# VH-VL binders against Small ribosomal subunit protein eS1 (rps3ae), part 33

Target 1, 206 residues: Small ribosomal subunit protein eS1 (rps3ae), of Methanocorpusculum labreanum (a2sq57)
Amino acid sequence: MARKKQSGGRKVEGWKAKNWYKVHAPEFLGKQFIGEIISSNPENVPGRVLTVSLGELIQDYSKQNVRASFKIMNVAGDAAYTQFNGHEMTKEFVRAMVKKRASRVDSTITVTPLGSTRELQVTITAFTINHARLSQVQELRAKMVKVVEDSAKEADFESFVSAMLKGELSKKMFAECKPIFPVRRIEIIKSESVSSAADRAAALIR
Short names: E, the ipSAE of ESMFold2; O, the ipSAE of OpenDDE; V2, 0.75 times the mean of E and O plus 0.25 times the DockQ between their complexes.

## First folded at step 16 (VH-VL; framework fv_pozelimab)

Design z5 (from y2 with light chain D32Y; at its last look DockQ between E and O 0.85; V2 from the best seeds 0.00; counts 0 for: pae E 2.6 > 2)
Fold by ESMFold2, look of step 16:
Structure z5 (fold): chain C 206 residues (1-206), chain A 120 residues (1-120), chain B 107 residues (1-107)
Amino acid sequence: as target 1 above (206 residues)
Amino acid sequence: QVQLQESGPGLVKPSETLSLTCTVSGGSISSYYWTWIRQPPGKGLEWIGYIYYTGTTRYNPSLKSRATISVDTSKNQFSLKLSSVTAADTAVYYCARDSYGTQPYPLDYWGQGTLVTVSS
Amino acid sequence: AIQMTQSPSSLSASVGDRVTITCRASQGIESYLAWYQQKPGKAPKLLIYAASSLQSGVPSRFAGRGSGTDFTLTISSLQPEDFATYYCLQDYDYPLTFGQGTKVEIK
């Protein structure tokens, strides 16, 4: 193969200026500054994920052990704009909620908020005051799943995520489970934005 | 000291409805699973069902189509109705408190029991 | 429904004897088993919960053991007031079910 031409000007071509991009939370969360990134090429910025304390983002100290992640979707000037990617309570924080002689009731489900092309996988956990009998554990699980599924059918993606992050869904699940068995706490401990079922099915066929 | 007392007719005709009330004193009806149990003369104990103070009920599958348990929190009472009775429903009926959920012990307080006889 | 089977159906023993009553579940119930005493004409009284925990006000001569499917109630030194029928109850799942009873006669 023919060797390409080369000149002493290579330093000029390879020395792209690196720029700082100020990363902002989505509009439904107030577009707060959440961090900065460095890149020599604005085309390399989309797709990067930042994780921040939810408590700092929404000014709620009860959420300090909750991390929210945001994926950069585009840049404009020196600003980068994100969409919600997921959240997670730390394992230590969740472990501290467990008490001896009590039950932990878990479920992981996928919901598609009203009119959204985006799906959200959520992990729901209930902590009872005392050990619940098996049939009651099953009823609690079914009720908390139904509340979350019904809420997703009634809300667009941003409204659903806001209700989830601000604890509104947890309050609703708690109220709906109270008639079944004494519950100490119900939380959505993790969420993750995922590809749609249709997209996953299409990818499976190759 | 929580006390429970059953009341209601001691004689019921076949095919009619058995109706009993349990009055709770010395404590609130809140926070517990209020339970009915029966014991045919000379035989063992059968769990009938409960009502949680919130109104949620559960029944023994053997009696599910015939049994109804209700609560009246303003009177501190809960009740059992058993429809379409036969001689096989003759038993001592107990009301009891199931504290499992709030405390670690099941069926910790019982009423004295009331005999209900089903006969023509 | 979880079937509870007691053994023996009845027994006779003298004051001071050590007696043991067994209860077997048709499936594993962990430690969610209670024991009740019923004297003639009276309501059952809770003796032991969670297989081995003694209820307040119950004499220490009563002891429970077991986990899974096999459980025992032991009376270490039988007293005249222990003449009664004893029932086990599983509280692992609904419907709650009792054993058929064990009649203890003192003679």
Scores: ipSAE 0.482, ipTM 0.789, lowest interface PAE 2.6, mean pLDDT 88
Fold by OpenDDE, look of step 16:
Structure z5 (fold): chain C 206 residues (1-206), chain A 120 residues (1-120), chain B 107 residues (1-107)
Amino acid sequence: as target 1 above (206 residues)
Amino acid sequence: QVQLQESGPGLVKPSETLSLTCTVSGGSISSYYWTWIRQPPGKGLEWIGYIYYTGTTRYNPSLKSRATISVDTSKNQFSLKLSSVTAADTAVYYCARDSYGTQPYPLDYWGQGTLVTVSS
Amino acid sequence: AIQMTQSPSSLSASVGDRVTITCRASQGIESYLAWYQQKPGKAPKLLIYAASSLQSGVPSRFAGRGSGTDFTLTISSLQPEDFATYYCLQDYDYPLTFGQGTKVEIK
């Protein structure tokens, strides 16, 4: 009598109902709806990053070439709340600003705004009218860096990011660089939230 | 056409300060690096420094401690002061426009130069 | 400071001759080199900028070549008015530095 091996029915893990979460921008950026995320488990929603047009977010068309990223930090009901994660100008926009026989002066710095434990890596780019000599490039770089550093020392994280995204820092850099060398434009083309050493360490232990 | 003209004493005593003025005509002191260059008799050219129209200055390291360049936009002039002069500072001094940054032309306009002799 | 070395320091040539002056930089200066002509008692005059670009009003017999560290000024057919001292200038970085000059004399 051959014992019929009961084929263990693959328990079709029940289709866990997927919930939609409404993702909101940070309060300092108006707490606007920026998108929806679907998840079967609310615990998996934190950590996800959404990228939106800054122009759309703040209703400024001049910022249409800027993408802002937001990281979901927490979920409450069907609402997901975010923190600023970084921004980036479109490659096309940056390329369009590059002119022949002109200099592009790049500088990347990490700043910690006042009272914040969060670090932000900021990439600044100056576009000159014509080619700048090496020492002038260095001087421009130093000036831009100083402006951003000084601003970070005086502003909390939200204020700093706001100033950055609104172009206030760029204006300030432009004003301070203009007396040194003919510059056409200065932009913070990228920012990235840098995980604290602690966060990085914690991630390694996981 | 932009013209530059140097003016100042042709004779300076040792340890004194050499003072020269460059008058710019045919254009405004704007958007350029206004430059001083010198040439000792029978020798080559030495860049002294510049003043940008905004007042930013840069000097040759060899002269940085002694050279001061200033600009008077109201008079369309810029000047050079060189302190503690010695016989080695005897030279024809030129003022020039460096259009670099706005145009690709380094030192495209020059004054006629003025001889400054350092002698006791 | 970047050092510029010209060669020769002097040369004698005849009208119609081809003249070549060289300038060497102590480091790479890309194409940021200019050539000047200076006549006795006169200020230097810009001839060539960006290593090979002829300044407006300069005769086509003047030609600049080179990049990096080695540069050349050529006068294809020397004219009477070309007897002068020539200087190269690096404008790659401050301080601006000139070559020691090349005196072109009549043979």
Scores: ipSAE 0.838, ipTM 0.935, lowest interface PAE 0.6, mean pLDDT 93
ESMFold2 (binder alone), look of step 16: mean pLDDT 91; pTM 0.938

Design z6 (from y2 with light chain A50E; at its last look DockQ between E and O 0.73; V2 from the best seeds 0.00; counts 0 for: pae E 2.2 > 2)
Fold by ESMFold2, look of step 16:
Structure z6 (fold): chain C 206 residues (1-206), chain A 120 residues (1-120), chain B 107 residues (1-107)
Amino acid sequence: as target 1 above (206 residues)
Amino acid sequence: QVQLQESGPGLVKPSETLSLTCTVSGGSISSYYWTWIRQPPGKGLEWIGYIYYTGTTRYNPSLKSRATISVDTSKNQFSLKLSSVTAADTAVYYCARDSYGTQPYPLDYWGQGTLVTVSS
Amino acid sequence: AIQMTQSPSSLSASVGDRVTITCRASQGIESDLAWYQQKPGKAPKLLIYEASSLQSGVPSRFAGRGSGTDFTLTISSLQPEDFATYYCLQDYDYPLTFGQGTKVEIK
């Protein structure tokens, strides 16, 4: 008996067959396979978002509690290509960093990396060793924000995201905040790609 | 057993600079907020400012930038200079350790205090 | 700056009395309040931190209470060594500020 002919994919409910697409991370992160999606129409694939473990993506076990998300921008054949969409540390991991005798200093800011039309909203969190006085909380917040904003002015989108994901910005913030008050840890716990005001305005007119 | 001891002139002429040094023994100066406080005779306590062991300083705005605090980690000492003094600056001056940051204890060790008189 | 107001400015009491001193902040300071004892000719000594936590080596007859703007120091059974001036300190924000003091005298 000859091999049975393979259908063009998983059977669908309805009239049209579905296809599988291999999704790849952006070039600056190694263009690695990050997963598969199904769709009956390649025109419906762009815009979808996949979320993966950063630790698995960059083969760094210390990043297992960090989720990175990627938005599909285009399809070529059975491959889908993405851009960075954001990252987030798991709620459990962040919760484990909180201590009752300490201050948690949060700030959410939006930055536009050098030469980019894309904006990133980032959430920065410092965890102090003990409860900090109000002026020091304010100084820590201002310093954390300044470091991230200055870094965005000096780096293109890919360089900024790489520095953020690899922990380089966190190390810089820690060093800059050390003279203010004892800090246990400073992290960018979340980032999210945000359409520019111009892009949002253009979409609204449609 | 951390001990703090103030030293410096007990008499200073008006318009001159008051200079005091605090020597820390029985512990390292390499942590904490090293603080100066004063108490005019018969009056309450006034926080002057601190130097953090990293060199960062903070001052009471009421002193209008006349105060300068410095640290010498190799000698385990920190110092206060107060410029353009008047009779109103006559007080007992204390140095103190502020351990909050790494511990929850504000101003937990004090020197014995030294009286500085500004002669009118 | 945060103003700290103590009441009373002075009081007379006998050994064994229960003594209560109040301290009020001009704005909310959470629990960032400390109490100090100063005897004549000596530097202040830390008694209470974080409004209610007793410093090591301080007798349990001293108790602190309060949060926000209103705080108290209570000495449950006054002893001869407790006759002194007491100060509150807010350590919520800079500049750090003390109350004006409460002198506890022998009746």
Scores: ipSAE 0.572, ipTM 0.852, lowest interface PAE 2.2, mean pLDDT 89
Fold by OpenDDE, look of step 16:
Structure z6 (fold): chain C 206 residues (1-206), chain A 120 residues (1-120), chain B 107 residues (1-107)
Amino acid sequence: as target 1 above (206 residues)
Amino acid sequence: QVQLQESGPGLVKPSETLSLTCTVSGGSISSYYWTWIRQPPGKGLEWIGYIYYTGTTRYNPSLKSRATISVDTSKNQFSLKLSSVTAADTAVYYCARDSYGTQPYPLDYWGQGTLVTVSS
Amino acid sequence: AIQMTQSPSSLSASVGDRVTITCRASQGIESDLAWYQQKPGKAPKLLIYEASSLQSGVPSRFAGRGSGTDFTLTISSLQPEDFATYYCLQDYDYPLTFGQGTKVEIK
């Protein structure tokens, strides 16, 4: 009598009901709804990043070529709350600003706004009217960096980011660079939240 | 057409300060690097420095400690002062417009030059 | 400072001759080189900018070539008015520096 091996029925792990979470921008950016995330486990929602048009977020069409990223930090009920994670101008927009026989001056710096433990890597680009000489490029770079650094020293994280996204820093850089060399435009084309050494270390231990 | 004209003393005593003025006509002192160049007799050209229309200045490192360039926009003039002159500073001094940054033309307009002799 | 070396320091040529002047930079200066003509008692005159671009009003017999460190000014057919001293200028970086000059004399 051959014992029929009872085929262990694959316990169809019950379709855990997926919940939708409404993701909100940070308060300093108006706490607006920026999207929805679906998850079967609320614990898996933190750490996710949403990217939205800055123009849509702050109702400024001049910023339509800027994408802002927000990292979900916590979930309460069906609401997810975020912190600013970075921004980036579209590649097309940046390319369109590049002119023949002009200089593109790039600088990347890491700043820590006042009272913050969060570091932000900022990429600044100056577009000149015509080709700049090497020393002039260096001077422009130094000036831009200084403006951003000085601003970071005087502003908390939210204020700094706000000033950055609203173009206030760019205006200041432009004003200070103009006396050095003819510039067409200065933009912070990218920012990235840099994980603290502690966070990186913690991630390695996981 | 933009014209530049140097003016100043043709003779300066050693250790004194050489002072020259460049008068620009046919255009305003704007959007350019207004430049001084010198040429010792029978020798080549040496760039001294510039003043940008905004007042920003740059000097040849060889002369930085002694050279001062200024601009008077109301008079459409810019000037050169060179302190502690020696015989080595004897040269034809030219003022020029450097259109770099606005146009691709370096030093496209020159004055006629003025000879400055350093002699006791 | 970037050094510019011209060669030859002087040359003798006849009307109608092809004349070639070279300029070498101590480092790469891309195409940021200009050529000037200077006649006795006169200020230098811009001939060529951006290594090969002819300044407005300059005769087509003048031609500039080169990039990086080696540059050449060529006069295809020397005219009587071309007897002068020629200078190269690097405008890649400050301080601006000139070559030592090349005197073109009548043979």
Scores: ipSAE 0.818, ipTM 0.922, lowest interface PAE 0.6, mean pLDDT 93
ESMFold2 (binder alone), look of step 16: mean pLDDT 91; pTM 0.939

Design z7 (from y2 with light chain D32H; at its last look DockQ between E and O 0.75; V2 from the best seeds 0.00; counts 0 for: pae E 3.4 > 2)
Fold by OpenDDE, look of step 16:
Structure z7 (fold): chain C 206 residues (1-206), chain A 120 residues (1-120), chain B 107 residues (1-107)
Amino acid sequence: as target 1 above (206 residues)
Amino acid sequence: QVQLQESGPGLVKPSETLSLTCTVSGGSISSYYWTWIRQPPGKGLEWIGYIYYTGTTRYNPSLKSRATISVDTSKNQFSLKLSSVTAADTAVYYCARDSYGTQPYPLDYWGQGTLVTVSS
Amino acid sequence: AIQMTQSPSSLSASVGDRVTITCRASQGIESHLAWYQQKPGKAPKLLIYAASSLQSGVPSRFAGRGSGTDFTLTISSLQPEDFATYYCLQDYDYPLTFGQGTKVEIK
C-alpha cells in the first residue's frame, strides 16, 4: 500500500490582490483620467507621481512637447486624485529653439502664488533673434522675473499654474520684453513644486 | 538703401542745450537701435546712447544726466538733446543705425555727421 | 565700461605693405568686436563684425582675428584707398566703446 506522499501544496503565498487605481488630473485641468496605478495597499498610492503629455491632457497639440507631473494626494475607492507637481519641456524641443548667433536667456525663480503655501521653482527661457549684449540680457532677465513674480502675487496657485501651462505668462513676458530687445520666444521650460520650509518643518514634527 | 541725415544748429552757447535731429530715409524706423555717436575734433569716437524703435533708451553713463534721445516714428526721425553743454561737447555728431539684435551688424549705417561747436 | 586699447596710435606704410593693428579689451568680450574705417571728413564705415566677419563689399585684403581680449586687424596688401583711421569697437556690453584709433599714413 504505497503511502501517497501528500505533495505539500506550496502555499502560493496569497498574491495580495493588487488593485488598480484610476488617476485623475486636478479639477482645474479638467479632472481627466491620466493613468492607472497598481497597488496592493491603498496607503502606498499617495505620493506617487505620474507624468503625462500636457498636449494630451488639455487637448492642445501645441503643448505636445510639455510634460506635466502630478502627485497623487489621496485615494477614494478606485480613484486617485492628484495635485500639480511641475512641468518640463522636452529637451529636444528646447534644443530646437536654440539658434546659432542668438542668445538664450535663462532665469530660475521661486514663487509662492497668492494664498498658497506651496512654492514653485520656475525656470524661464527667452530665445532671442540675434545675440543680445550683456546689459540687454540682464534687462530681459529682470523683466521676465518681474512678470512671473507679479503674476504669482495676483493669482492663486491653480490660476497661476493654469496661466503658466496655457502660455499666458509667456505671452505677457514676450509682450514686455519685445520693447527691450528682439525676442523670438519666451517659455517657462520647467516648474517644480518645492516644499516650503514650513512643510518641511511640519514633516519633522510629525 | 537706408540713409541717415543729421540736422541742427552748428553753434551752441555754453550752458545751453544742444539739439539735433536725425532723419531716416529709405526705410522705416523699426526694429533697430537708433544711435548717437560723437567725435571731438582730432579725437576718437564716443557712444552717446540709443533709442530702440519702441522708445526704450540707453545712455552712456558719462552723459546720462544730460542726454535725452527721442523718436518720432511719424516723421521717421529721432533726436538728441544734450543739456548744459561746454566746450568739451564740441564734436562732430553722428547718428547711426545699430542693427544688432536683428542682425549681427553693429552701427552699420551712419549719417554724414554734423559739427556742433560750443562757443560763447 | 569696457576699455579698448588700440595700438599703434599711428603707423606709416607703403602701398603693398602688410599692416597689422591690435586692439585689447580690458575684459573678455568673446568675439564681440567690430572694426571701422574712417576717412577724413567722413563717417566711420563698418569693415568687420564679430571679430572676423567681413562686411559686405569689404575687400578680402582685410582680415580680423582674435577672441577674448586680444584682436587684430590685418590689411594684407595696403592699397591707396586704405589710408585712413581705423577703430575697433566692442559691442559686448553697453556702453559701446571704441579704441583710440590707428591712423594709417602713407609712408
Scores: ipSAE 0.863, ipTM 0.951, lowest interface PAE 0.5, mean pLDDT 93
Fold by ESMFold2, look of step 16:
Structure z7 (fold): chain C 206 residues (1-206), chain A 120 residues (1-120), chain B 107 residues (1-107)
Amino acid sequence: as target 1 above (206 residues)
Amino acid sequence: QVQLQESGPGLVKPSETLSLTCTVSGGSISSYYWTWIRQPPGKGLEWIGYIYYTGTTRYNPSLKSRATISVDTSKNQFSLKLSSVTAADTAVYYCARDSYGTQPYPLDYWGQGTLVTVSS
Amino acid sequence: AIQMTQSPSSLSASVGDRVTITCRASQGIESHLAWYQQKPGKAPKLLIYAASSLQSGVPSRFAGRGSGTDFTLTISSLQPEDFATYYCLQDYDYPLTFGQGTKVEIK
């Protein structure tokens, strides 16, 4: 059960007892404790978003500059359970990857993993060793997008997100782009869970 | 110091295949775009295409079906084959290094060139 | 393909003259332009890359300027060894394309 707390230091008329809820990551990430929140009403807990260091969540130091966001979907007792909401590399970390005499190749796409009702908008960025010519930039972009889109067609939501967060998609993109032009780094720098077209259409009809 | 040297027959009959090899010395073939360029006598320069050391190729659309560029990294060489030649293919053929992957210099080293004459 | 147009197609000048060769691209190429010198019977030699950067070992009397579509090569004091044909090259996109050349004759 969630524990109750009183307002400190004075008699409070009409206040509701507040409880702490332990927030857990999704099962595919091990249901790890990611933080606590306080609320006087369990009905107000769903919908809240917590952001944590991905490096601490999966115990991988190379991910310390990556933040993962989780949205609370329900509570049971003193526990709150989440869905993956998105991730983002810090803007400082991304800026540090930029080099003066190199190209940055960006693309933002939306994918729907196999059998999923949820869509993810992902932002893919490649950093080349030196300036690439326009046709090479276009080929790099097309290859990066194809790798991510193909991976989404082959994986369910949880498998796709796991591959993305653990850097497996980045490794695959790097290998596929290497024959085109020297690339220093390819990353999915941001992802966001978005409403599906079906969900938006349903909301519009109501 | 990188040096490039073209080799191959100087005379080719019409309808046959022109075949040239560029030998790279004083450096490795790795990490660069190895390029063929030609110049008809007394005329301007035409870019034919490249091979990246990984095997990836690109060709001038004007020659898209007739040109083939290959690389042999074990011999530090790359080659041009141009099929179905005509008198219009008579030119000095140059091989060159395009350093635009790891350095900012386009076509920074050239071979001396070899004249190929297409004549019966 | 990006067309490169040089002007003039030829010129005659005296030793010591300042000469200017222009190169115009059919679309914007930023600063992705190189200049080459070709002497009779020889392969082209890279003079300038990235529109204005002087290649190592090239005399400082050669200078490149421009961005976008309009570029110039200037020889500040023409020397007898500068008798040659000069080509611009765009390296913005494939196929790489050369200008038609400018023949510099010393008279």
Scores: ipSAE 0.424, ipTM 0.780, lowest interface PAE 3.4, mean pLDDT 88
ESMFold2 (binder alone), look of step 16: mean pLDDT 91; pTM 0.941

## First folded at step 17 (VH-VL; framework fv_pozelimab)

Design n2 (from y7 with heavy chain T102P; at its last look DockQ between E and O 0.74; V2 from the best seeds 0.66)
Fold by OpenDDE, look of step 17:
Structure n2 (fold): chain C 206 residues (1-206), chain A 120 residues (1-120), chain B 107 residues (1-107)
Amino acid sequence: as target 1 above (206 residues)
Amino acid sequence: QVQLQESGPGLVKPSETLSLTCTVSGGSISSYYWTWIRQPPGKGLEWIGYIYYTGTTRYNPSLKSRATISVDTSKNQFSLKLSSVTAADTAVYYCARDSYGPEPYPLDYWGQGTLVTVSS
Amino acid sequence: AIQMTQSPSSLSASVGDRVTITCRASQGIESDLAWYQQKPGKAPKLLIYTASSLQSGVPSRFAGRGSGTDFTLTISSLQPEDFATYYCLQDYDYPLTFGQGTKVEIK
């Protein structure tokens, strides 16, 4: 009587059903749908970053060369909510703005908007009409930095970012720099959310 | 063609203020750095300063405390005042255009210059 | 201020001669150097800017070279009208500064 070896049924490790999450932009940018993320575990969704065209997001074609990044902060049901993580102008666009015999004036600063614990590192670039002398470059840099710093002191995080992305800061910088030197364009070409010292410390304890 | 012409007294007493005016013709005072340069007799050239059409000024540190440049856009003129003059300020004074246009040539147009003698 | 040292202070040459004038900056000024010609009783005239561009109406016998701290003006074949004083100018930074000048005289 041959004992039928019960074929141990390979426990088909249950295909954990992957769920789709609809990612939304922050409220100050209209809470628009910006993409979908798939995850088998909702706990793994926070921290993911999505990058989208700012032009598409705010329906401004002039911003088509700007990419905005959003970090998922929380998930509720099938919806994922984000915060602004940074932006960057396309390399091609920035390159195209550089002209022969003109100057590019860059400055990178970290600002903390009013009432915020979040720091934002911003890179400001002025594109001049003609070649600027060293002292002029320095003066332009100082002016641009001051405008951005002053704006950060007067605006909360969302307002500051909004002003930045909409080009209001650029306009202000342009207006203040024009009397000093002929500039073609001033742009904040990049921003990055910087983890607070507290966040960094917390990450080390973990 | 842009032309510049200096005008003012050729003689100034020590401790007084030298005043010169440059009249620009053939173009508007716009988008340029209008500059003063001087040359003592038999010597080299010294940059004094400029005024941008917006009114922004920059001076040679050696003369900053004594030099004032102004612009009158309505008259298409810019002026130099140099206070507390001494014999060392005796020079041919030139006004010039410092170009920041499509052709960024430094000091591309000059006046003929005017001799200012400081003598008691 | 950036100092511009021009050499020689004077030279004597004949028509047809090759003349070279040098200008040294106290610091790097990239290519922001101009050469001027001044005749007696006249304002300086711009000859060359940024080593490669002759101004309109400037004869091809004039050539500017150099970058960084060392610059040269060359007149390949001196003409009678070229007897003058030449100045270099840096426009890298303010204050603008000139060389001491080089007087080219007829031998």
Scores: ipSAE 0.713, ipTM 0.862, lowest interface PAE 0.7, mean pLDDT 92
Fold by ESMFold2, look of step 17:
Structure n2 (fold): chain C 206 residues (1-206), chain A 120 residues (1-120), chain B 107 residues (1-107)
Amino acid sequence: as target 1 above (206 residues)
Amino acid sequence: QVQLQESGPGLVKPSETLSLTCTVSGGSISSYYWTWIRQPPGKGLEWIGYIYYTGTTRYNPSLKSRATISVDTSKNQFSLKLSSVTAADTAVYYCARDSYGPEPYPLDYWGQGTLVTVSS
Amino acid sequence: AIQMTQSPSSLSASVGDRVTITCRASQGIESDLAWYQQKPGKAPKLLIYTASSLQSGVPSRFAGRGSGTDFTLTISSLQPEDFATYYCLQDYDYPLTFGQGTKVEIK
């Protein structure tokens, strides 16, 4: 025998399910699994940044003190896909390269690889064998900057980043600086992807 | 032990080119900056310029239009040419090693010096 | 170019005297200063590098001090072999420049 039930009140919102997303490195770095994140809403996943050891990512022990970061651009199912966001050598690794009776030559520049809307801010550091005189420091700095700028003009974004991470740009800078003053090492110690003027302009008109 | 020796004519006529050679013995010319310095009689020292063993040169701005330094690594020698000389170029000319290669000491080895007189 | 000014231009001293020579740079050169000794008819010889470091084989009576723009060379007890002309050299930037020299004479 059925009886009329009293009901009322507002329905309570259900639990938002939290889900795991497997994060993958960009295609040009092999789409390797780099980690997982958890979120209750897939629309909140793009924009997040993960940082991993470059040495572990590319299976190269010489890169163990280099951290690479990747920004999630989109999700598909339980997978999240990234773009290169930047890299940085650890502070202690860089500090270990400094020698008291040598010069440290620094420059931070922004480059836009060929055909790219994305800009990279890179920090270049040279460590000389001995103390260099001011004009030699200035010449080294100018040469380092020119090599990186010229390389960016001739390479697309992925090719430029690959050359940077594999140490090819460092080798090129070393060779070009050798006639000026003895250099022990030249490294791009940091890079950071930044919004281009075109990207900022496009965001304003949408 | 590294030794440097200047050689070349002791007399040069005005408007002509002064030419000197420095021979390096007891060591290699590689990995160092090789330098010319001059001293007019009774006066102070003036840095002329250098050549790095790779061929890269740098000159005192006061002499840049007239000075040329070159290196011959196969002969372990480097040279100075100074064009359009005048009486003001009369000086003792020294060659020296600058140690901004593996060693940090500036101008640590010098030649004996050679007097070049510019006489009309 | 960085101008190096030495003082005095000359001095007379006796064996055993303490002698101080001053070198002033027209701009800051950190510690990038060397001192040279030159005897008549001979090339200069390096005494002090990096403002205060003694070159190998140079007697400990020679001492260098200073940083920035003001530097001194001190001979704590002058010996007969120390009568010579002394030059400072800045190696901070090109062109390399010498002071005008300080002649140390007997009596």
Scores: ipSAE 0.554, ipTM 0.844, lowest interface PAE 2.0, mean pLDDT 88
ESMFold2 (binder alone), look of step 17: mean pLDDT 91; pTM 0.939

